# Ledger of designs, part 6: miniprotein binders against q96jn8r1131to1294

Target 1, 164 residues: q96jn8r1131to1294
Amino acid sequence: TLEFLENHGKNILLSNGNRTATRVASYNQGIVVINQPLVPQLLVQVRIDFLNRQWTSSLVLGVITCAPERLNFPASACALKRAAWLLRGRGVFHNGLKICEKFGPNLDTCPEGTILGLRLDSSGGLHLHVNGVDQGVAVPDVPQPCHALVDLYGQCEQVTIVNP

## First folded at step 8 (miniprotein)

Design td6
Fold by ESMFold2, fold request of step 9:
Structure td6 (fold): chain B 164 residues (1-164), chain A 96 residues (1-96)
Amino acid sequence: as target 1 above (164 residues)
Amino acid sequence: DELERKIREIILRAMELVRKGELEEALELIVEAIRLAVENKDKELLTTAIWIIAYIARKLGDPELLEKVLELAEEAYELTKDPDIKYYIERLEKRL
């Protein structure tokens, strides 16, 4: 079963059998990682449960390609300088460098109830799903194994893993 | 700095070309980005550029290009020690 890993950002509280992550303080320190690597046939989905619109930016979604169990997370995913492919706002980033200006919807404007999904295709391409709809290939090839990552940043205060 | 900004812009442009399927134009740009990243000692930008050129080389499939990119990736690994570059090396070797 999919769960958020016990190794997570300092401001995260896990609940609901480690399937719900809540950022309980500040605007950062909210990185969580899914406990198994992405494989073909696995669609990892999270629902945005609660947003605080007082902040401008919202969650970051993506993958890390290093082992997450003992990783020392920075305050925000955007500070990862290795092993990270992230979707932020409308952009796609590798190790903090923008590699695509516009891909998919703007994550900063996704409302509560939005279901965001990640999967790998057979060629190693990373796909974003939004409310069940495949948005296409965000990253054409990612190293494997990789794990899905969510940073409950800014607006985003709670997400829950949901089944497809 | 200004050189770092230039490298970032080249990489973004190269990826735009990759997404449009214009791989040979992207290759020309990314080769220049690698040269500049090495000169500027920018390990993070070098790592991204190596990921891109490795992808381009695997898509084009030219054995001569694959060998040249493998050499670049090996040198980049020595400079960065980034484990992801070892993954790219492995993928290039399997393509060969």
Scores: ipSAE 0.754, ipTM 0.907, lowest interface PAE 1.2, mean pLDDT 93
Fold by ESMFold2, fold request of step 9:
Order: C-alpha cells, then structure tokens, then sequence
Structure td6 (fold): chain B 164 residues (1-164), chain A 96 residues (1-96)
C-alpha cells in the first residue's frame, strides 16, 4: 500500500490515509516521499489536485536514492545536493545540476487533474508518464533502491497518490 | 566560478550526446569534465560525471575502458564518500 511518509516538509499536512498531501503555508517546505521504493516496471502515480495561481513555478517530481525516513529535507527539492534525480519545469537535474535542458512536458504548466507517473524500467531507466502516456526515459540509469519524491512547490498545493 | 561553469557546460553537452546515442563523443567530453572536477576539487560535479562515464562504459562494453572507469570510480569514492558511487562500482564490476 503506497502512502506518503510521515517524514515530510514542514508545511505539509497528510490526509486520506496518508495518500493525499497538502501544502498549507507559503510556497515551499512541501517535500513528500512515497513510503516504498520504486519496484521495477510498477507505475507510481500522483494526481495534481489543487494549484494556486499566485505562483509562477509548480511541483518538482523525481527520486532520491538515500533512505528517506529520517532525512532532513531542505526547503526545496532542488537544493538536494546528493542522491537526487529531479524533473523540474522541462528539465532534468542530478544533485542540483541540470543534465537535460528539455526532456518532456513543462511541469510548470500541468493543470489540475493531471496524473503524473514514475516507472523504473528493467535497465534502471526512470520514465515519466503524463495522464497514462509514457514520455520516455528521463534518466537512463538510477541507483536502486530509489524512492519517489514530490515537492509541492509554488503553484502546487495538493497531490493524491492514485492507482494506475 | 568560471571553471565550475565550464564543467557544468561540458556535462550538459555530454548528456545531450548520450541521449542521442553518441557514446564515444560523450566519453571524450566526460573524461575532460572529470579531470577538471578533480583539479577543482568539486565533489558534486565529480559525482555526476562519474555516474555518466560509468553508464557510457557499461554501454560500450570495452573491457579496457571498463577497467579504467572502475579505477576512476574507486578514486572518486575516496574523494566524495558518496554511497551512490559504490552502486556505480558494483554495476561496472558486473559488466566485466
């Protein structure tokens, strides 16, 4: 059973059996991590429930390769300097370093109701799915185990884990 | 830091080549990035560059390249202490 971990950003409130995360203040401190590592070939999905138009940027989505249960999260996921592969806007980042300028759709423009998915393929490649459609390999090889991370940043105020 | 910016640019260009499947050209760039990152003592950029060269080496499959990259990865682990580099070392060893 997939849930968000109790260890999360300071501005997060968990609900719906820990399957829904809401950022209740400010624009940051909104990192959440799913409680189980990615299982190869198994799709993990979240739905964007609420967006706040006052902000320009939106959520960050990706994985971390360190144990998340006692990790001290920074205010924003893009400040992670180790063990992080993140999709932000149109780009892909490793440990804060841009490694792809334009990979897929712009996460900053995804509307409410968008379902975003992560899947680890048999070669260790990390795939992004948008509304069920595979966008291809965002990262060609990721260390395992790795854990799905969402940063409810800026516009993004609520996401819910959904079944494929 | 001008050198840090140069290393970042090389890494981005190398990954563009990796995504196109131009692995030998990417290798030339990433070797340069590693040399510069070691000289600049930039542990974070070194970790990313090691991830890339380890991936390239496993895909190319040349035993001599795999052995050289394994040596680089072990040295990078000593410099960075980044556990992810241990994972890259395991993947390189399995390819030999």
Amino acid sequence: as target 1 above (164 residues)
Amino acid sequence: DELERKIREIILRAMELVRKGELEEALELIVEAIRLAVENKDKELLTTAIWIIAYIARKLGDPELLEKVLELAEEAYELTKDPDIKYYIERLEKRL
Scores: ipSAE 0.721, ipTM 0.902, lowest interface PAE 1.3, mean pLDDT 93
Fold by OpenDDE base, look of step 8:
Structure td6 (fold): chain B 164 residues (1-164), chain A 96 residues (1-96)
Amino acid sequence: as target 1 above (164 residues)
Amino acid sequence: DELERKIREIILRAMELVRKGELEEALELIVEAIRLAVENKDKELLTTAIWIIAYIARKLGDPELLEKVLELAEEAYELTKDPDIKYYIERLEKRL
């Protein structure tokens, strides 16, 4: 069963069998990692449950290739400088460096109820899915094993892992 | 840092070319980025550049290029000790 690891950002409260993550304070310290590594063709999805409009920006979605159980999470995913491939806004980032300026929808403007998915293809390409629609390869040739990461940042205050 | 900015811009442009399938031109840019990253001792930028060039090399399938990229990757790994670079080294070796 997919669930968020107990090792998470300081402002996160897990519930619903660790399938729901809620950021209960401030706008940051909201990183969570899904327990099972991504395997080819497995679609991992999270639903945006709640947005708090007092903040700007929204969730960051991506993968990490380091051991998540021992990771000391920074206050935000954008501070990860190694082993991180992230989607923020319309940008794609590797270790904090923008490698794509315009990809898929703007994650900062996704409404509540949006289901975001990650899937590795057979070539190691990381696909973004939005409400079940494949947006294409966000990152080619991602190292494996890797774990899906969600940063409940800014407006995004709650997400839930959902089955395809 | 001006040099760092330049490297970042090159990497961004290279990835745009990669996405368009213009691998040869992307290769030229990434080689430059690697050179500059080594010069500026930018470990993080170097790691990204190695990831990109390894991808390009595998896609192009040029054995000579693969060998050259493997050498670059190994040198970069010695400098950065980044496990992801090691991953790409292993993938490159499987192509040889």
Scores: ipSAE 0.789, ipTM 0.912, lowest interface PAE 0.6, mean pLDDT 93
Fold by OpenDDE base, fold request of step 9:
Structure td6 (fold): chain B 164 residues (1-164), chain A 96 residues (1-96)
Amino acid sequence: as target 1 above (164 residues)
Amino acid sequence: DELERKIREIILRAMELVRKGELEEALELIVEAIRLAVENKDKELLTTAIWIIAYIARKLGDPELLEKVLELAEEAYELTKDPDIKYYIERLEKRL
C-alpha cells in the first residue's frame, strides 16, 4: 500500500496508517515522500485536506530520484539542489532551476478537496493529474526509480494519499 | 552572476522549444548552455543541460548525435558524479 515514509520534515505528524500527513507547526519543514516508487502507469494521488489561509503559497508536488529513506530534508523542497523535480505554483523546477514558466493549474490556488496525481508514462514522462484530469507531461524523461514528494508548505497543512 | 543567469535563461528557452517539438533549435541552445556551464564550472546547471540534451538526442535518433551526447554525458558525470546523469548514460547506451 502507498504510505508516507517515516523520514519526513520536522513539523509533520503522520496518521491514518501513514496515509495522512499534517504539518503541525509553522509554515515549513513539511516535506513527505511516498514509500513506493513511481512506475509506468501507476497513478499516485494526494488530496488536499486542509488549508490555512493565514499563509501565502501552498504545497509543492514532485519527485525525487535519490533514496528517500536517507534524505536529509531541508525546510522546503525548493532548497533541494539535486535529484528533485518539482511543481510549484504554475512552474516546473529541476534542482531549483525553473524549466517551465507555466504548466497546469496554479498549485497555490488549489482548494481543499483537490486531488493531485503523478504518473509516469511509458517513455518516462511525468504527468500531473488534477481531480482525475491529465494535465499533460510536466517533465519528460524523469530518472527511475523516483518517489513522489509533497511539501506541505504555507497554506497546505494536511494531505492524504487516496487511491484512484 | 551574469553567466549563470544567461545559462538559466537558455535552459528555460530550450525547454520551451522542447515542449513545442522544435528539437533542432532546442539542441542548438542547449549545446551552448552546456559549454557555458562547463566554463562557469556550474555542476547543477550542467546536470540539467545534460538531461535535456540526452532527451533531445534520443528523440532525434541521429546516431552521430547520440554518440556525441554520450561523450558529453560521460564527461559531465566525471565532473558531477550525479547518479541521474549515470541514468541518462545508460539510456543513451541502450538507445532507450
Scores: ipSAE 0.880, ipTM 0.946, lowest interface PAE 0.5, mean pLDDT 95
Fold by ESMFold2, fold request of step 9:
Structure td6 (fold): chain B 164 residues (1-164), chain A 96 residues (1-96)
Amino acid sequence: as target 1 above (164 residues)
Amino acid sequence: DELERKIREIILRAMELVRKGELEEALELIVEAIRLAVENKDKELLTTAIWIIAYIARKLGDPELLEKVLELAEEAYELTKDPDIKYYIERLEKRL
């Protein structure tokens, strides 16, 4: 069902039927996108499989509101200046602009085994789930269609799509 | 620059107020942010500010405000060409 899209960051190797993404070099070029747009009641979940703690920052999680098949991905998701709603560290960002200082847990400190989820509510609000627990609305009113994105940045070297 | 930093600060504070449900105070701030972003021709900050004021206007539901914000969003689309602003325009029209 859910898989990572074949268009991805240059340092990504897909495996496990395109359900596992591994960053195989450096600290960046690790953007992956889920192959289906978010729809109400669809929960997209990824498990953090492997972290390299020598880095300070970790993965970025969020959505893009443009078609992912045509995109030329930048080296990191935080360089996206349009059509991007991202969770990084404790912050929430729109097009590179911080719009919330603290939401949910600090992604830079999530351990291996953490399951992170994204879901739209009926009002277009983007929810973060952590280990099955809804953290509330990270972003009210996200444009649709939107596509779930993970940037295997810094510490994060592998994630796997898991069913709820 | 200094103006860009001011606009970013206003937007962050406006979103803090939105999350607290203080929509009227947030509206006052975001109107100023939009004015400054247009003057500074900052397309990225304008896009974010338009998203915020569109959300506030839909929550408040005042027809006069909705009409004014729709005009602002149409102007912002011409400046930015950002497809997300077309989505905001559609949501504003539905609220009317």
Scores: ipSAE 0.733, ipTM 0.900, lowest interface PAE 1.1, mean pLDDT 92
Fold by OpenDDE base, fold request of step 9:
Structure td6 (fold): chain B 164 residues (1-164), chain A 96 residues (1-96)
Amino acid sequence: as target 1 above (164 residues)
Amino acid sequence: DELERKIREIILRAMELVRKGELEEALELIVEAIRLAVENKDKELLTTAIWIIAYIARKLGDPELLEKVLELAEEAYELTKDPDIKYYIERLEKRL
């Protein structure tokens, strides 16, 4: 089953069989990684459970291509300079570099209850799903294996892995 | 760093072209980005540029281009030691 790994950001507490991640302090140090690597056609989804609207930015969603169990997480996903493909706001980033200005809905404005998904297609394209709707290929040709990453940043204080 | 900013802008523009299917123009831009990244010894930007050019080369499917990109990727791997580049090298070799 899909769970968050025990190797996570310092401000994260896991619950609900490690399917729920809660950031319990500050606005950062909230990175979590899902245990199973993405494989083609597997849809991995998380639900935004709680938002603290005192902040402007919200969660970052993406994948890493390094071994997550040995990863030393920085305070935010934006600080990952290798092996990282991330969606922030409406932007797509590779190793901290913006590679797309406008893609899909603005993650910073997604309300509580929004279900965000990641899926690899057969060609290695990384798709974003929002409330069950495929937004298209965010990143073509992502290296495999890769693991879904969620950065509970700013507004986003809790997410839960949900079944498709 | 002016050069770094230039490289970043080129990469962003190249990806916009890729998304529009304008692969030939994207190729021209990304080659320049690679050259500048090597010159500036920017391993991070080089890695991104190699990813993009490898993708373009595979989409275009020109065998001579694929060989040239493979060589570039090999050189980039020696400089960066980034496992993702190794992944792209393998895909280029297998024409995947």
Scores: ipSAE 0.881, ipTM 0.946, lowest interface PAE 0.5, mean pLDDT 95

Design yd10
Fold by OpenDDE base, look of step 8:
Structure yd10 (fold): chain B 164 residues (1-164), chain A 82 residues (1-82)
Amino acid sequence: as target 1 above (164 residues)
Amino acid sequence: SPEEIVEEVKKLIEEAIELAMKGDKTKAVELLQKALDLVNKLGDTELQKAVDDALKAIDKGDPWLAELILDEALELAEEKSE
């Protein structure tokens, strides 16, 4: 089953069989990683459960290609400078460099209840899904194995892994 | 000392980002400006540019980008000050 790993940001509290992640303090230190690596055609989805309007910005989605069990998580995904592809706002970032200016909907404005998914296609392309709709390839060629990452950042206070 | 300055810069940056994340762009910019003044004393052109770019990011309402810009520059500055 899909769960968040116990190795996570210090402000994260896991619940619901480690399928729900809640950031319980501040706006950061909220990185979680899903236990199963992404394999072709596996759709991994999380639902935005709660937004805290005290903060600006929102969650960051992405993948990492390093071993998540050994990763010392920084306070924010923005500090992941190696083996990381991130989706935030409408941008796509690779190791701290923006590789796409406008992609999909603005993640910063997704309301509670939005279901966000990541899926690798047979060519290694990373797709973003929003409420079940394939938004296209965010990253054309992602090394495998890779793990889905969610940074509960800013407004995003809680997410839950949901089945397709 | 350079180490003390870098530490103060780091604190100012962290506070500025938090304020920006709370929507207080004005105060965030003020703190980053103070940080910039301190950085100028170090002569660290890379960090100086980073703070300047971060100010721009904060101004356009993107504190995450500001963090991204400053993270590596701060790390390098700390190494230089040791």
Scores: ipSAE 0.792, ipTM 0.895, lowest interface PAE 0.5, mean pLDDT 95
Fold by ESMFold2, fold request of step 9:
Structure yd10 (fold): chain B 164 residues (1-164), chain A 82 residues (1-82)
Amino acid sequence: as target 1 above (164 residues)
Amino acid sequence: SPEEIVEEVKKLIEEAIELAMKGDKTKAVELLQKALDLVNKLGDTELQKAVDDALKAIDKGDPWLAELILDEALELAEEKSE
């Protein structure tokens, strides 16, 4: 079963059988990783449960290709400089570099209740889903194995893993 | 003293980003301008440019981008001062 990995950001509290992540302090230290690698038939989905609009900016989605179990996560996903692809706002970032200016909807505007999904296609392309709708290929040919990542950043204080 | 300046700059930047994240753009800009004054003492042109670019990002309401820019530049500045 899909769970958030016990190795996570310092401000995260896991609950609901490790399927819910809550950032309990500040705006950062909120990186969580799904415990199983993405495979082509797997759609990993999280629901935005709680946003605190007093903060600016919101969650970051992405994947990492390094082994996550003992990785020392930085305070914010923006500091992942190796083996990371991130979707933030409308941008796509690889190891701290913006590689796509506009992809999909602006994640900073997604309200509570939005269901965000990540999956690989048969070519290794990373797809974003928003409320069940495939937004297309965000990142071509992601190396495998990779794990889905969520940074509960800024406004985003709680997400829950949900089934497709 | 370069290491002491970089430490103070890092502290100012972290405080500025948190303030920008809370929506206090005015105070965030004030702290980054103080950081820029200290960076001028270092003569680190990459860090100077990064602080300027981060100020622009905060002006646009994008503190995540400001944090991205400054994280990269601070890492390089810390390596130079060591």
Scores: ipSAE 0.798, ipTM 0.898, lowest interface PAE 0.8, mean pLDDT 92
Fold by OpenDDE base, fold request of step 9:
Structure yd10 (fold): chain B 164 residues (1-164), chain A 82 residues (1-82)
Amino acid sequence: as target 1 above (164 residues)
Amino acid sequence: SPEEIVEEVKKLIEEAIELAMKGDKTKAVELLQKALDLVNKLGDTELQKAVDDALKAIDKGDPWLAELILDEALELAEEKSE
């Protein structure tokens, strides 16, 4: 079963069999990683449960290729400078460098209830899904194994892993 | 000392980002400008550029980008000050 790992950001509380992550303080320290590595034909999805509009910005999606169990999580995903591909807003970032200017919908404006998914294709392309709709390849060639991560950042205070 | 200045700059940046994340762009810019004034005393051109770029990011309403820009620059500045 898909769950969030116990190794997570300092402001995260897990519930619902570790399928729900809640950021309980501030706007940051909210990184979580999904236990199962991404493999082709596996669609990993999370639902935005709650947005706190006191903050700007919103969640960051991505993948990491380092061992998540040993990762010392920074306060924000933007500080992940190694083995990290991130989707935020409409941009795609690799190790702190913007590799795509505009991709898919703006993640900062996704409302509560939005279901966001990540999937690898057979060629190693990382796809973003929004409410079940494939938005295309965000990253053309991602090293494997890799793990999906969610940074509960800014407005995004709670997400839940959902089945396709 | 350079180390003390960098520490103060770091504090100002952290406060500025939080304010920006709360939507207070004006106050965030004010604090970053104070940080820039301190950075100018260091002669650290890389950090200076980072603060300038972060100011632009804040102005565009993107505090996450500002944080990204400043993260590496601050780390380097801390190393230089030690």
Scores: ipSAE 0.853, ipTM 0.931, lowest interface PAE 0.5, mean pLDDT 95
Fold by OpenDDE base, fold request of step 9:
Structure yd10 (fold): chain B 164 residues (1-164), chain A 82 residues (1-82)
Amino acid sequence: as target 1 above (164 residues)
Amino acid sequence: SPEEIVEEVKKLIEEAIELAMKGDKTKAVELLQKALDLVNKLGDTELQKAVDDALKAIDKGDPWLAELILDEALELAEEKSE
């Protein structure tokens, strides 16, 4: 069963059997990690439940290759400078460096109800799915094991893990 | 002291990012400019560049990028000031 780990950002409240994450304060401290590592063909999806338009920007998706259970989460995913691949806006970042300028739809403008997915292919390519549509390979070769990460940042205040 | 200046810069940056995240680009820029003035006193060229780049990011409406840019530079500045 896919769930968010109990180790999460300080402003996160988990509910619904740890399948729903809600950021209950500010715009940050909202990082959550999926319990099961990504393996080839495992599609992990989250639905954007609530956007607070008081804030700008939105969620960050990504993967980390460090052990998430013991990670001291920073206030924002942007501070993850090691073993981290992040998708935000239309960009792809690796350890703080932009490695792709334009990929997929702009995550900052995805409305409530949007379902975002991450999946590794057999070659280690990380795919982004948007509303069930494979957007292609965001990162061509991701080390394994890795865990899917969601930063409830800015507008994004609630997400829920959903089944494909 | 350099440490005190860096601490003040950090506070200004945090407040600036929050303002930018609320969509108040103008006030965010004002605070970052104040931070830049303090950084200039330190002579930390790396942090200066970071603040300049962050200002550009804020101007483009990308506070996340600004935060990204400033994070490492600020950490390094803190280490240097100790």
Scores: ipSAE 0.854, ipTM 0.931, lowest interface PAE 0.5, mean pLDDT 95
Fold by ESMFold2, look of step 8:
Structure yd10 (fold): chain B 164 residues (1-164), chain A 82 residues (1-82)
Amino acid sequence: as target 1 above (164 residues)
Amino acid sequence: SPEEIVEEVKKLIEEAIELAMKGDKTKAVELLQKALDLVNKLGDTELQKAVDDALKAIDKGDPWLAELILDEALELAEEKSE
């Protein structure tokens, strides 16, 4: 089953059989990773459960290609400078560099209840899904294996893994 | 020493980003301007430009981008001071 890894950001508390992640302090230290690598038949989905609108900016979604079980995660996903592709706002970032200015919807505007999904296509393209709707290819050729990552940043204080 | 200046700059930046994340742009800008004064003592033109760019990002309401810009520049500055 899909779960968040026990190796996570320092402000994260896991619950609900490790399917729910809550950021319990501050605005950062909220990186979580899904326990299985992405494969073409796997759609990883998380629901935004709780947003604290007193913070600025919201969650970051993406993938890492390093083995996540023993990584020492930084305070914020923006500091992932190797083996990372991130979706933030409408931007796509690779190792700290913006590689696309406008992809999909603005993630900062997604309300509570939004279901966000990541999957690979058969060519290694990374797709974003929003409420079941495929937004297309964010990154055309992600190396495998890779793991889905969520940074519960800023406004985003809780997400839950949901089945497709 | 340069190492002490980099550590003080790092603390100011951390405080500034948190304030910007809470919506206090004015105080965040004040702290980054103090950080810029210290950076000028280092003569690190890349860090100077990063602080200027981060100030613009905070003014636009994008502290995540400011953090991204400053994290790269601080990592390089720390490597130079070792």
Scores: ipSAE 0.791, ipTM 0.895, lowest interface PAE 0.8, mean pLDDT 92
Fold by ESMFold2, fold request of step 9:
Structure yd10 (fold): chain B 164 residues (1-164), chain A 82 residues (1-82)
Amino acid sequence: as target 1 above (164 residues)
Amino acid sequence: SPEEIVEEVKKLIEEAIELAMKGDKTKAVELLQKALDLVNKLGDTELQKAVDDALKAIDKGDPWLAELILDEALELAEEKSE
């Protein structure tokens, strides 16, 4: 079963059998990683459980190709400078560089209850799903192995892994 | 010293980003302007440009982008001040 990895951002508390991540302080230090790598056709989904609208910006989704078990996570996903592809707002970022201005919906506007998914296709393309709807290929060729990553940033204070 | 200036700039940037994240753009801009004054003493043109760009990002309501810009530039500034 899918769980959040015990190695995570400093402001994260794991619960619900490590399937729920809560940011318990500040706006950052909220990076979590799914414990199993993405494989073709595995859909990793998280539900947004709680948003604090008094912060600006919201969660970041992505993948990381570094081994995550002993990685020193930065305070915010924007500081991941190697082996990371991120979806934030409507932008796609690779190692700190915006590589796509507009992909999918604006993640900053997703309300509580939204289910966000990541999967690889057979060509290594990274797909975003929103409430069960495939948004297409965000990144055409992600190296494997990679792990799904969520940064509980800003407004986003709690997410839970859910089954498709 | 350059090391002391970079350390103070880091503190101002961290506080400014948190204020912007809380929606206090006015105070965030004030702190980044103070950081810019210190950066001018440092003579680091890359960090100066980054602070200017971060100010624009905060003004547009995008503190995540401001943090992205500043993180890259500040890491380079730390290496220079060794």
Scores: ipSAE 0.791, ipTM 0.896, lowest interface PAE 0.8, mean pLDDT 92

